VH-VL binders against Probable ABC transporter phosphonate/phosphite binding protein PhnD2 (phnD2). Designs and how they scored, part 43

Target 1, 264 residues: Probable ABC transporter phosphonate/phosphite binding protein PhnD2 (phnD2), of Prochlorococcus marinus (a3pdp9)
Amino acid sequence: SADPDKLIVALIPDENAATVIQDNQGLKDYLTEAFDKEIELVVTTDYSSMIEAARNDRLDLAYFGPLSYVLAKAVSDIEPFAARIKGGTKTYNSCIIGNTKKGVTSFDDIKGTTFALGDPASTSSRLFPELTLAENGLTKGKDFQGVFLGSHDAVALAVQNGNAQAGGMACPILKSLKKKGVIDPSKVTTIAQSSPIPQYPWTMRSTLSPELKEKIRFTFLDLDSDKVLKPFNADGFASITDSDYDGIRKAGKLLGLDLSKFVK
Short names: E, the ipSAE of ESMFold2; O, the ipSAE of OpenDDE; V2, 0.75 times the mean of E and O plus 0.25 times the DockQ between their complexes.

## First folded at step 16 (VH-VL; framework fv_acimtamig)

Design w3 (at its last look DockQ between E and O 0.86; V2 from the best seeds 0.00; counts 0 for: pae E 7.0 > 2)
Fold by ESMFold2, look of step 16:
Structure w3 (fold): chain C 264 residues (1-264), chain A 120 residues (1-120), chain B 106 residues (1-106)
Amino acid sequence: as target 1 above (264 residues)
Amino acid sequence: QVQLVQSGAEVKKPGESLKVSCKASGYTFTRYYMHWVRQAPGQGLEWMGEIYPSGGYTDYAQKFQGRVTMTRDTSTSTVYMELSSLRSEDTAVYYCARSPWYTSGYFDYWGQGTLVTVSS
Amino acid sequence: SYVLTQPSSVSVAPGQTATISCGGHNIGSKRVHWYQQRPGQSPVLVIYYDSDRPSGIPERFSGSNSGNTATLTISGTQAMDEADYYCQVWDDYSYVFGGGTKLTVL
C-alpha cells in the first residue's frame, strides 16, 4: 500500500489548460497543507491521454468527467470518493446551443449544419448532446455533421463565431464563460437542456494506503473554504459511489462506445 | 400521471410464442428505458431485458438471448415483448417497468402485469 | 454474475421495527434499490440509492448500505406493510434482484 511524498493530481481537460490549472490553485494549496505532501497538478492533452495515465498507474488523484471516469474505471484500479455540490445537488446538465445570428433556435434548425462537440469521451459535450439530438430525430452523419473540438470552451467559441451553427456543452461551463465575458449571451442561444448528469467524480488510486485514502476522503468532505470553492464553482463536496455512474455506462453503450477504444 | 398499461392475460401451448404490449403515457416515452421483468408463480422477480425507445436499442438477459425480442412503436408510445419457443416454465406474470437512463437503474413505475399460462 | 441474497421471511409484531437484509459482495460500493410487492399487486419502489425515499413513501421506511450488507428498515411496522420485499442493483449491464423476503406482521 502506498503513501508517496508527492501526489500527482490529474484534471480533465474540459477547458483550456490555463483555466483548469487556475481554477484548481486554491485546491492545490489546501491539499498541500492538509496532506503535508507535494501536490503536482497535471492536465493532459485530451481525455483519452488521462484515461491512459490512470491505466498505467501514473495518477494518485484524478478529477474525471462522468464518461471518462467510466472508461478509466473499466481499465484502472481507481475508486470515486467525492463530487462537488452546487445548489444542493450532485448533478448538472448539458446544453444544446445555437448561433443566434444564423437563427439556430430549435432542433429543426440543426438539420444540415455543423454541430460542435468536445472530446469524444466527453459526457456533456459529446454523449448527452448526441443522445439529445437522437431523441429529437437527428442522427450524426445523416442529419448534421459532428466536429470534435476537444473542449467545452472551444465548442462555445465555435458556436459564437459561427464556425459551427450549433453545439453541445456543459451548462455550468457555458454559464461560467458568459459570466467571465468569454461568451456574449446575445450571440449564443440555448436550444435545450439535457436530463440530469451525475457530477464529475474525484477519484483516487485504490493502492494508496488505507490511512491516506481515509485522510483524502475526510479532507474533501470537510472542505468549506471559499478560496477553494468559488473558483471551483462549488458549495462543497459530498460522497459518491461507483453505481452513481451506472446510467453513464448504459448511455455509453447506446452510442456504441467500446471501452477498448480509449485504452492502448 | 405516469401510467403503463399492458395487454391482457394469455394462454399458450408449448412451442408457441407470446407477445405482450405495454402502452406508456404521462411522460416523454423516448427518454426512459422500458424493461420487462417476469415472475413465475411463487417465485421472485427476473429481469428479461430492456429497450431504449429512441433508436430501438435493446439488451437482453443472457438467459433469454435468442428467444426474446423487444420492439417499440414511438407513434403510439408502446413497447412489445415477444418470447418464442414457450415451455411450461415460462408461465409467469410479465411486467413492463421504466427506468431513468441517467441513473443507477431503478424501476420507478411498473405496469399492472400480464399473466401468461403455458400448458401442454 | 452478481448475486444478491435475502432471507426468505421476516416476522415482526405490529409496532415493532422490521429489518430486511440484502447481502452481496462489496454491495456497499453499489447503489441499492428496494421494492414492495403487496399480495396480488405490482412491485412499488420504496427506497432508491440505498436510503432515498420516493415521494409518497412513509418516513418509517429507511435504508442503509455498507460493507457486504444493505438493509431496509421499517419502523412502527403496520399490517399494511405485510408484503414481499426485493432488493435490486445494476451490475455490469445486468439488473439483479434479490430472491425476495416475505414480511409477516403477526
Scores: ipSAE 0.058, ipTM 0.642, lowest interface PAE 7.0, mean pLDDT 90
Fold by OpenDDE, look of step 16:
Structure w3 (fold): chain C 264 residues (1-264), chain A 120 residues (1-120), chain B 106 residues (1-106)
Amino acid sequence: as target 1 above (264 residues)
Amino acid sequence: QVQLVQSGAEVKKPGESLKVSCKASGYTFTRYYMHWVRQAPGQGLEWMGEIYPSGGYTDYAQKFQGRVTMTRDTSTSTVYMELSSLRSEDTAVYYCARSPWYTSGYFDYWGQGTLVTVSS
Amino acid sequence: SYVLTQPSSVSVAPGQTATISCGGHNIGSKRVHWYQQRPGQSPVLVIYYDSDRPSGIPERFSGSNSGNTATLTISGTQAMDEADYYCQVWDDYSYVFGGGTKLTVL
């Protein structure tokens, strides 16, 4: 249906599903009231599954990471429309982290280590970490061994516990985990931060009615509820377009990724 | 301040090659794309290609594939553009231009341009 | 290939508002950038991401983008604004320029 009574709202699994669902309860309630529709939050098992769901038009709204969005856009008719804004910026950073006890505190220390990554389709726990490492003369398989652990929190924990000696993840998630006491700051060293990355895009399926799509855009862009915004430490949502993620496409190309084939 | 300083004007004959340099200063050289854009006399701007200095990755416009080569020297913060098999229609002012990384691709700083004249 | 279309020329009296259009299929879904090029000089970025101004660019320069047309607007046009103006986008790993518009200040 172009105007369904229930909206499926998918969220990228950059953390464990329970955390993601909890963090988005405010949004669920807000959208329920705003649209007078049933809102079902969905967290897929991995990034690829979410992309596949989008391809099959099973998602009404979807909150992707930048790279996963680019991949999804390549195989589905989705429309980006909004991203979080904080302090006037619609960007975040990727962090390279190292195990402090093991003495991994610089790029040189990453040589010979196991480097933890999140999901293959993750922007800040795969794409940008690999780019950053490459920029610093480190080659995967030669200078370090990569391992995919599925999520950002998994990366952080692996590094903290020494299961991996280094890793890449979103800086905001790292900050959150430290604040929550999940990660001990004394055990994990931030080695580097990436350049600014376009923020996570909200997307909608193109087959929704024009009226509903406009309502969705308006609702998000006009949203000023603290109940919704505080959990994400955001000032609001700002308008975005597909072109805002051209840099991600370019980055993928530089890394040798075939974006058209990066989907299950 | 950001500065892009290009090499001087050149006169070439058909069939020869040109090589123009662009020396960058005032910013982290390895974190920005460097592009080459040319402009024939009385004509518009034409994108030729880009290079990412950190890894030396290049991407060229299809029109110039096989004929253009872009390189960089990180020790001197200099980018080079070589164009082979020159033709009269290659007569133009050649610009280097910087583009921020991870953006949609705009050119925020430009060199002063290098006039290359190709004539028999 | 993606094509950007600009008028060849636009004329405006001093103090008046100049408007330069840039047409492209669904250009509103792209980010458009604008460059000013005075005679014998290098291009200068005057607008990026549709409507953002680089540092040093006067506030009289503004931009918008929707549908199939992007627009550069120069309010209170001055003699020094006489130049060629180019719109530009990124498309399919290529950088595309419009044909350019000559702005004459009468």
Scores: ipSAE 0.371, ipTM 0.767, lowest interface PAE 1.4, mean pLDDT 94
ESMFold2 (binder alone), look of step 16: mean pLDDT 93; pTM 0.949

Design w4 (from u4 with light chain D91K S92D; at its last look DockQ between E and O 0.87; V2 from the best seeds 0.00; counts 0 for: pae E 8.7 > 2)
Fold by ESMFold2, look of step 16:
Structure w4 (fold): chain C 264 residues (1-264), chain A 119 residues (1-119), chain B 106 residues (1-106)
Amino acid sequence: as target 1 above (264 residues)
Amino acid sequence: QVQLVQSGAEVKKPGESLKVSCKASGYTFTRYYMHWVRQAPGQGLEWMGEIYPSGGETDYAQKFQGRVTMTRDTSTSTVYMELSSLRSEDTAVYYCARSPWYTGYFDIWGQGTLVTVSS
Amino acid sequence: SYVLTQPSSVSVAPGQTATISCGGHNIGSKRVHWYQQRPGQSPVLVIYYDSDRPSGIPERFSGSNSGNTATLTISGTQAMDEADYYCQVWKDYSYVFGGGTKLTVL
């Protein structure tokens, strides 16, 4: 039923907020023209705040990470509709990284160290790093100290600077940070790469009018502008369904995640 | 070269237990779920449960709760399924099958183990 | 509790197109996977995620999923395609199979 003149579009704070907003300006301009509506980009302080905003119907569109989507879906009337394609796939990977100068190049080198993590509700900077370390015999709180730094770029910087000896983050974000010169490739090495992770879903609140929802879906799936796609780090968009994230639900169960902790 | 090799056929009596093994090779054992699926003669496929070998976490189909136990030995890349209090209705071919943790499908299956429960 | 319904059998002439249905409430919101089981053999994955074909599966196998029905389609059906076919979904940490469809090629 709702067809507002302004759409509030939340972006997951997986990097510094200024960076997240800047990388999405092209998309904002495209959507403004396509919808004939004002588009307001918002970035919350953390993933839990974004989940709560979705729960309270404060968001019209939301770009979640896979785990934060699963958590938000459990308490919000939202539906996923599109994910970016990059490198011919709707998946990405998590990277376990180490400080080169401190000689952290293997899982054994992580024992007894500080390991940088992103947001507690992050897929590739929390969930997958912890699973990958556990698969290699390393338990958080027993074999290493996990430190939550809030975002992927904070993880990368902490490892580069030696404030943490190792860390876990999205491989595509690490690659982007290296290309931007934020991360010196000689100072950070990749120890391991996870199995494929379904891409971040774009979602919309289900209470938008059916006509608007179809226009939103079509607009993303039809997007072909290099001006928009390059800054967003995408080759295009493809449709998705809620079931594409069932693997994330299984992974969350393996870590015994308490969903009540991430929502109020 | 990915293979799942199961233990041989068994004949059991009602009230006994069965234990079937599934040895994995050609891939990283701890990064994939292992499942057990059975098929009674002339019948369809029935999922029994799963184990994630890294930590040994299990989840069993409700029908088998309390009768099934799944374990693993990461040093031998082997999963075990034990079914207790056998009945004639438990006569079936028992398959192990793997899935990537991020999927809901079974990409590689073992050869199957026929278990016959008769007096 | 979630149920997938398949016809018990389907019969086609060699070279014709076979279609095997898999019915479920709102199955179009799920990802459907299909397995072939030849007599005396283990199941083999032939379609996953509704329409994707694993390496080594002939391109004459295809799939679709919309509304309350998923469909496995085999074009140019051959005698070697005679088998049982099962659809499957994951829902709420459970793996649900359809009852299976016996494909006969006469």
Scores: ipSAE 0.022, ipTM 0.626, lowest interface PAE 8.7, mean pLDDT 90
Fold by OpenDDE, look of step 16:
Structure w4 (fold): chain C 264 residues (1-264), chain A 119 residues (1-119), chain B 106 residues (1-106)
Amino acid sequence: as target 1 above (264 residues)
Amino acid sequence: QVQLVQSGAEVKKPGESLKVSCKASGYTFTRYYMHWVRQAPGQGLEWMGEIYPSGGETDYAQKFQGRVTMTRDTSTSTVYMELSSLRSEDTAVYYCARSPWYTGYFDIWGQGTLVTVSS
Amino acid sequence: SYVLTQPSSVSVAPGQTATISCGGHNIGSKRVHWYQQRPGQSPVLVIYYDSDRPSGIPERFSGSNSGNTATLTISGTQAMDEADYYCQVWKDYSYVFGGGTKLTVL
C-alpha cells in the first residue's frame, strides 16, 4: 500500500537490538501520534538483512548508516530525507580504540594484534577504520588480523576485555557507552578519530504516496521534541540528499569495495 | 596558512611530455584529494583527474586516460601531474586543487601553471 | 555525460542583484558548488553544498538549488565581483563544471 495503516520503521543494528529499540521509543510514540498510524520498530540481525529488506520493499522507513545506505540505494528506490544535527553539524566521527592495559595506544601498537570491526557494511566500524589504518601504513592480514563482531558495542567490549587489542567504532557510540558505564574509560584508549562522516540518513521507500512522503519529511524536519531528540543527543533533523553521501561512495571505491558482495 | 604552490610556466613542443608539480603546506597532506584542473585560453575549467595522497590511488577523466599520470611524494607533500603526447590543444593553465574528504568541491587552488605547446 | 549549462554572460549595475543560473538534469538532487575566477587569477570557492559560504566570502553571496536549476545570487553587486563564475557537481566519480558565466558590472 502507498499509504499503509502501519509503518515499518527499520533501524540498523549498530548496537544490541534492545538498546536500539529502547533509544527509539520516543520517536515511535511521536510518529504514532503524528501520523495516526501504527509504528512498528524493527532491528534486523545484521546490516545486510536490512539492505535486503529495503530491496524487497519491506520497509517503509529505514535508518541506515552511511555505507549501508549507499549499498541499499544501489539495489532499491529508497529516498533519503533527513539526518540528525548537533551543534549545527550533520556529521560524526569514527574512532580507532585500543586496549590500554595491553599497551595499545598508537598505530604502531596495532601491529600484530586482532582488530575488531563491526559489520562489513558499517561505515564507522569497518569502512573508515580500515581507511584510517591504511592511511597509517597498516594492512589487514599483514600487519593485523581483522574480526567482524557485528556491532559497535561488541567492538567496544571486545577491546575493553582484551579479546581484541584494537578496534574501530562510531565515536558517539563509544561516548554513550562510557557515559552509561558499559565501557571503562581507563581501559580503552582512543588512538585516532576520522574526519567528519555524513550522519545516518533517514530513508523512505519510494512507493509511498507523495502526500505521505511529504508528511514524513515535514514531520522529521519540524521535530523539536526533547523526548525524541534527547536519546540521540541531537538538536533536530535536517534535510539531506543522496549527494550528501557521494563521499561515502568515493571512500568505498578507494577500498575497492564491491557493492554486489553485500547483497544476499 | 593552507596553500598550494605550483611549478613555473613551461613551453613544450608537440609530442613532448609535461610534468607540473604542486606542493601543499599548512594542512594534513594525506587526508585530502588532490586534483588537476586545466583551463585553455579563453575557455572554461576542465577536470583532469584526482589522486589520494595517502595511498596514491588515482582516478582520471576518460579524456586523459592513457596520457595522464598523477603521482605524489608524501615526504615533500608534493603532487605531480604528467601529460604525454602533447598537442597544441593542451595549451592551458593547469591548476592543482584540493578536495576535502567526503566532499565533491575544491576549496583550495594553486596559482596555476601555464603550459604552452607550439611548434 | 552530465552537462551543466550556464549563460555565457550576465550584466548588472553596481548595487543591484546579479543572478547566475546553472542548469542540469535533476540538478536539485545534486550538491552544487560555485567558483569565482577574476581575470588572471585562480578560481575561488564562493558557495558549496548549494548554499553554504566558505569563511571569508561575503554574505552578499548566496546560492540555491532546486529542480533543474541551481542559482548563484550576488546582492549589492560591487565592481570587485566582476569575474567568471562556474558551477560544479560530482557525478559518477567525475567532476563536472559548467561552461562559466562572465559577470560584468556596468
Scores: ipSAE 0.228, ipTM 0.728, lowest interface PAE 1.9, mean pLDDT 93
ESMFold2 (binder alone), look of step 16: mean pLDDT 94; pTM 0.955

Design w5 (from u4 with heavy chain P100E, light chain S92D; at its last look DockQ between E and O 0.39; V2 from the best seeds 0.00; counts 0 for: pae E 7.7 > 2)
Fold by ESMFold2, look of step 16:
Structure w5 (fold): chain C 264 residues (1-264), chain A 119 residues (1-119), chain B 106 residues (1-106)
Amino acid sequence: as target 1 above (264 residues)
Amino acid sequence: QVQLVQSGAEVKKPGESLKVSCKASGYTFTRYYMHWVRQAPGQGLEWMGEIYPSGGETDYAQKFQGRVTMTRDTSTSTVYMELSSLRSEDTAVYYCARSEWYTGYFDIWGQGTLVTVSS
Amino acid sequence: SYVLTQPSSVSVAPGQTATISCGGHNIGSKRVHWYQQRPGQSPVLVIYYDSDRPSGIPERFSGSNSGNTATLTISGTQAMDEADYYCQVWDDYSYVFGGGTKLTVL
């Protein structure tokens, strides 16, 4: 339906599902009131499951990571409309992290180690970490062994616990995990930060009515409630376009990503 | 200081090939795409292709597929562009240009290499 | 492939505002970059991502992009601004240039 009574809102599983849902409860309540519609938050098992759900028109709104958005856009009739602003920017960084006790504090220390990655379709816990390491002369499979752990919090925990000696993940998520006490700052060090990455896009299926699409866009852009923004780590939302993610398309091609690997 | 310095002008005959070099300095060579863009006399800019120096991976504009080859030498921070089966319409200034691996614009350009193809 | 259309020339008096258009289907959904090429010289990036200026480019250079038209605007035009100007986008793993606009400062 072009104007359904219930909106299915998928959230990328970049952390454990309960945390993702909890951090978005304020937004859910805000959207329920603004749209006069039921809002159902969904967290899929992995990034490829979310891409497949979008491909099959099962989602009304979807909060993707940058790379998963690009992959979903290639097979789905979706459009991006808003991204969070923090500190005056619509960008964030990926962090290369190391286990402090095992002495992993530089790129040279990553040689011969196990390097933790998130989901295979992740921007800041797969794509940017691998390309940043390659930029510094380290090739996955040759200079280090990469392991996919599914989510950013899983990467951080594996590095803290020594199950992986180094890893790559979103810097804002690492900061949040340290603030919450999930990660002990003395056990995990940041080796490097990536170049700026465009923020996670909020998207909607293009088959919603024009009136509903404009209402969705306006509702996000007008949002200034601390109840919503603080858990989302945002100062507000700004408009985005598909071309904001052209750099991610270029980077994905460089890594040789095959879209068919991420849909069923 | 970031610089791209290209090889000198050449005169070629139809059917020959050209090979232009572009030496990079002042930055991490393997972190950036290198592109080739040409400009025929009195005409606009035309993108020919790109190479990523770390692995040597290339992508060519469809118009030049099969005639263009881009290579690099990471030890000298140099990219090469070879264009085969030259025609008079290949007379142009050939530029190398740099981009970040994640952006779609060219922030640094070489000085250009004039290649004249005449019988 | 994607096509960008520019006027062949624009003339302005010194101190006036010059406006150079770049037309394309749904170009407002793309990020537009602009290059200045002075006679006998290499192109120089003057605007990227529609409206951002690289370090060292004067504030009199500005850009906008909406609908089917992107625009480069040069306020307080000076004699040294006389050059060819090209718009450019990335589209479908390719880099597309407009045909160029010669700016003449009378």
Scores: ipSAE 0.031, ipTM 0.623, lowest interface PAE 7.7, mean pLDDT 91
Fold by OpenDDE, look of step 16:
Structure w5 (fold): chain C 264 residues (1-264), chain A 119 residues (1-119), chain B 106 residues (1-106)
Amino acid sequence: as target 1 above (264 residues)
Amino acid sequence: QVQLVQSGAEVKKPGESLKVSCKASGYTFTRYYMHWVRQAPGQGLEWMGEIYPSGGETDYAQKFQGRVTMTRDTSTSTVYMELSSLRSEDTAVYYCARSEWYTGYFDIWGQGTLVTVSS
Amino acid sequence: SYVLTQPSSVSVAPGQTATISCGGHNIGSKRVHWYQQRPGQSPVLVIYYDSDRPSGIPERFSGSNSGNTATLTISGTQAMDEADYYCQVWDDYSYVFGGGTKLTVL
């Protein structure tokens, strides 16, 4: 239905599913009340599953990472409409991190190591880290070994514990994990940060009614609830368009990404 | 400190070629695109093209296709811009500027190189 | 080709707010960047992605973008802000500048 009684709201597994669900309870409640609809939060098993769900028009709302959005947009009719804003910025950064105890504090130190990545379709825990490594003369399989661990928190923990000696992840998530005491700042060194990356896009399926789509846009953009925004670590949501992610498409091209590898 | 240092001013005759250099320092040279932007006297900024130092790939504005050549030397972190078949209209200050591979803005600029083309 | 339109000049008294517009078809769907160029100097990035400020740029500089117009706003304008200002976008793997606006502080 173009105006269903229940909305499926999908979230990528940046962190473990329980954390993602918990962090979005405020939003769930807010949307439930605002739309007078049942809101079902769904955290997919992996990024590819979310892309596949979008392709099959099984998601009403979806919160993608930039790369996963680009991939999903290529195979589905979804519309981006909002992204987080924090401190006046609509961007975030990717971080390369290293195990401090093992002396991994520079790009040169990454040679011969195991490098932890999140999901293959992750922007800040795959795309940008690999690009950064490549730009610094490091080749996967030759200079280091890559391993996909599924999520950003898994990357951070692996690096902290030395299971991986280096890794790539979203800086905001790293910051959050440190604040929560999950990651000890003395055990993990930030080797590099990317330049600003467009924030995660909220998307909706194109087949929703125009009236509902407009209501969704308005609801997110007008959202000023501290209960919702605090867990999101956001000051609000700002309007975005598909073209905001052209840089991501360009970056993906440079990495030689094959979209067919991300869909079933 | 991140900086781009360009070669000095040049005087050229119509039909000649110019070659300006831009030396980068204070950052990973291969990570950023290098662009050339020129500004004629009393006029606005005009994008000429970009080069990706990592692989040497180039993309030129249509206006300069066939006449501009951008190259790089990774060993010296230097980018070069050559413009052939010079005309009086090519008199301008030429700037190099960097950008990230995924962004569309220029965050660091060189000091500019004045090139005068006159008979 | 995509075209950006700026007013040729804007004047403001010290301490007042200066507003510089940048017009373009559906420019609100693009990211707009702004550069300041003082006489005899190189351009300096002052706003990127419509409203983000680089490190070192005063808070009195702000930006917005919607519909067909992007706007650079300078609150509490100072003498040092007198310069040419250029808006810029990325369009289909090309970089497009506005014609520039001369800001005069009276």
Scores: ipSAE 0.016, ipTM 0.562, lowest interface PAE 7.1, mean pLDDT 92
ESMFold2 (binder alone), look of step 16: mean pLDDT 94; pTM 0.956

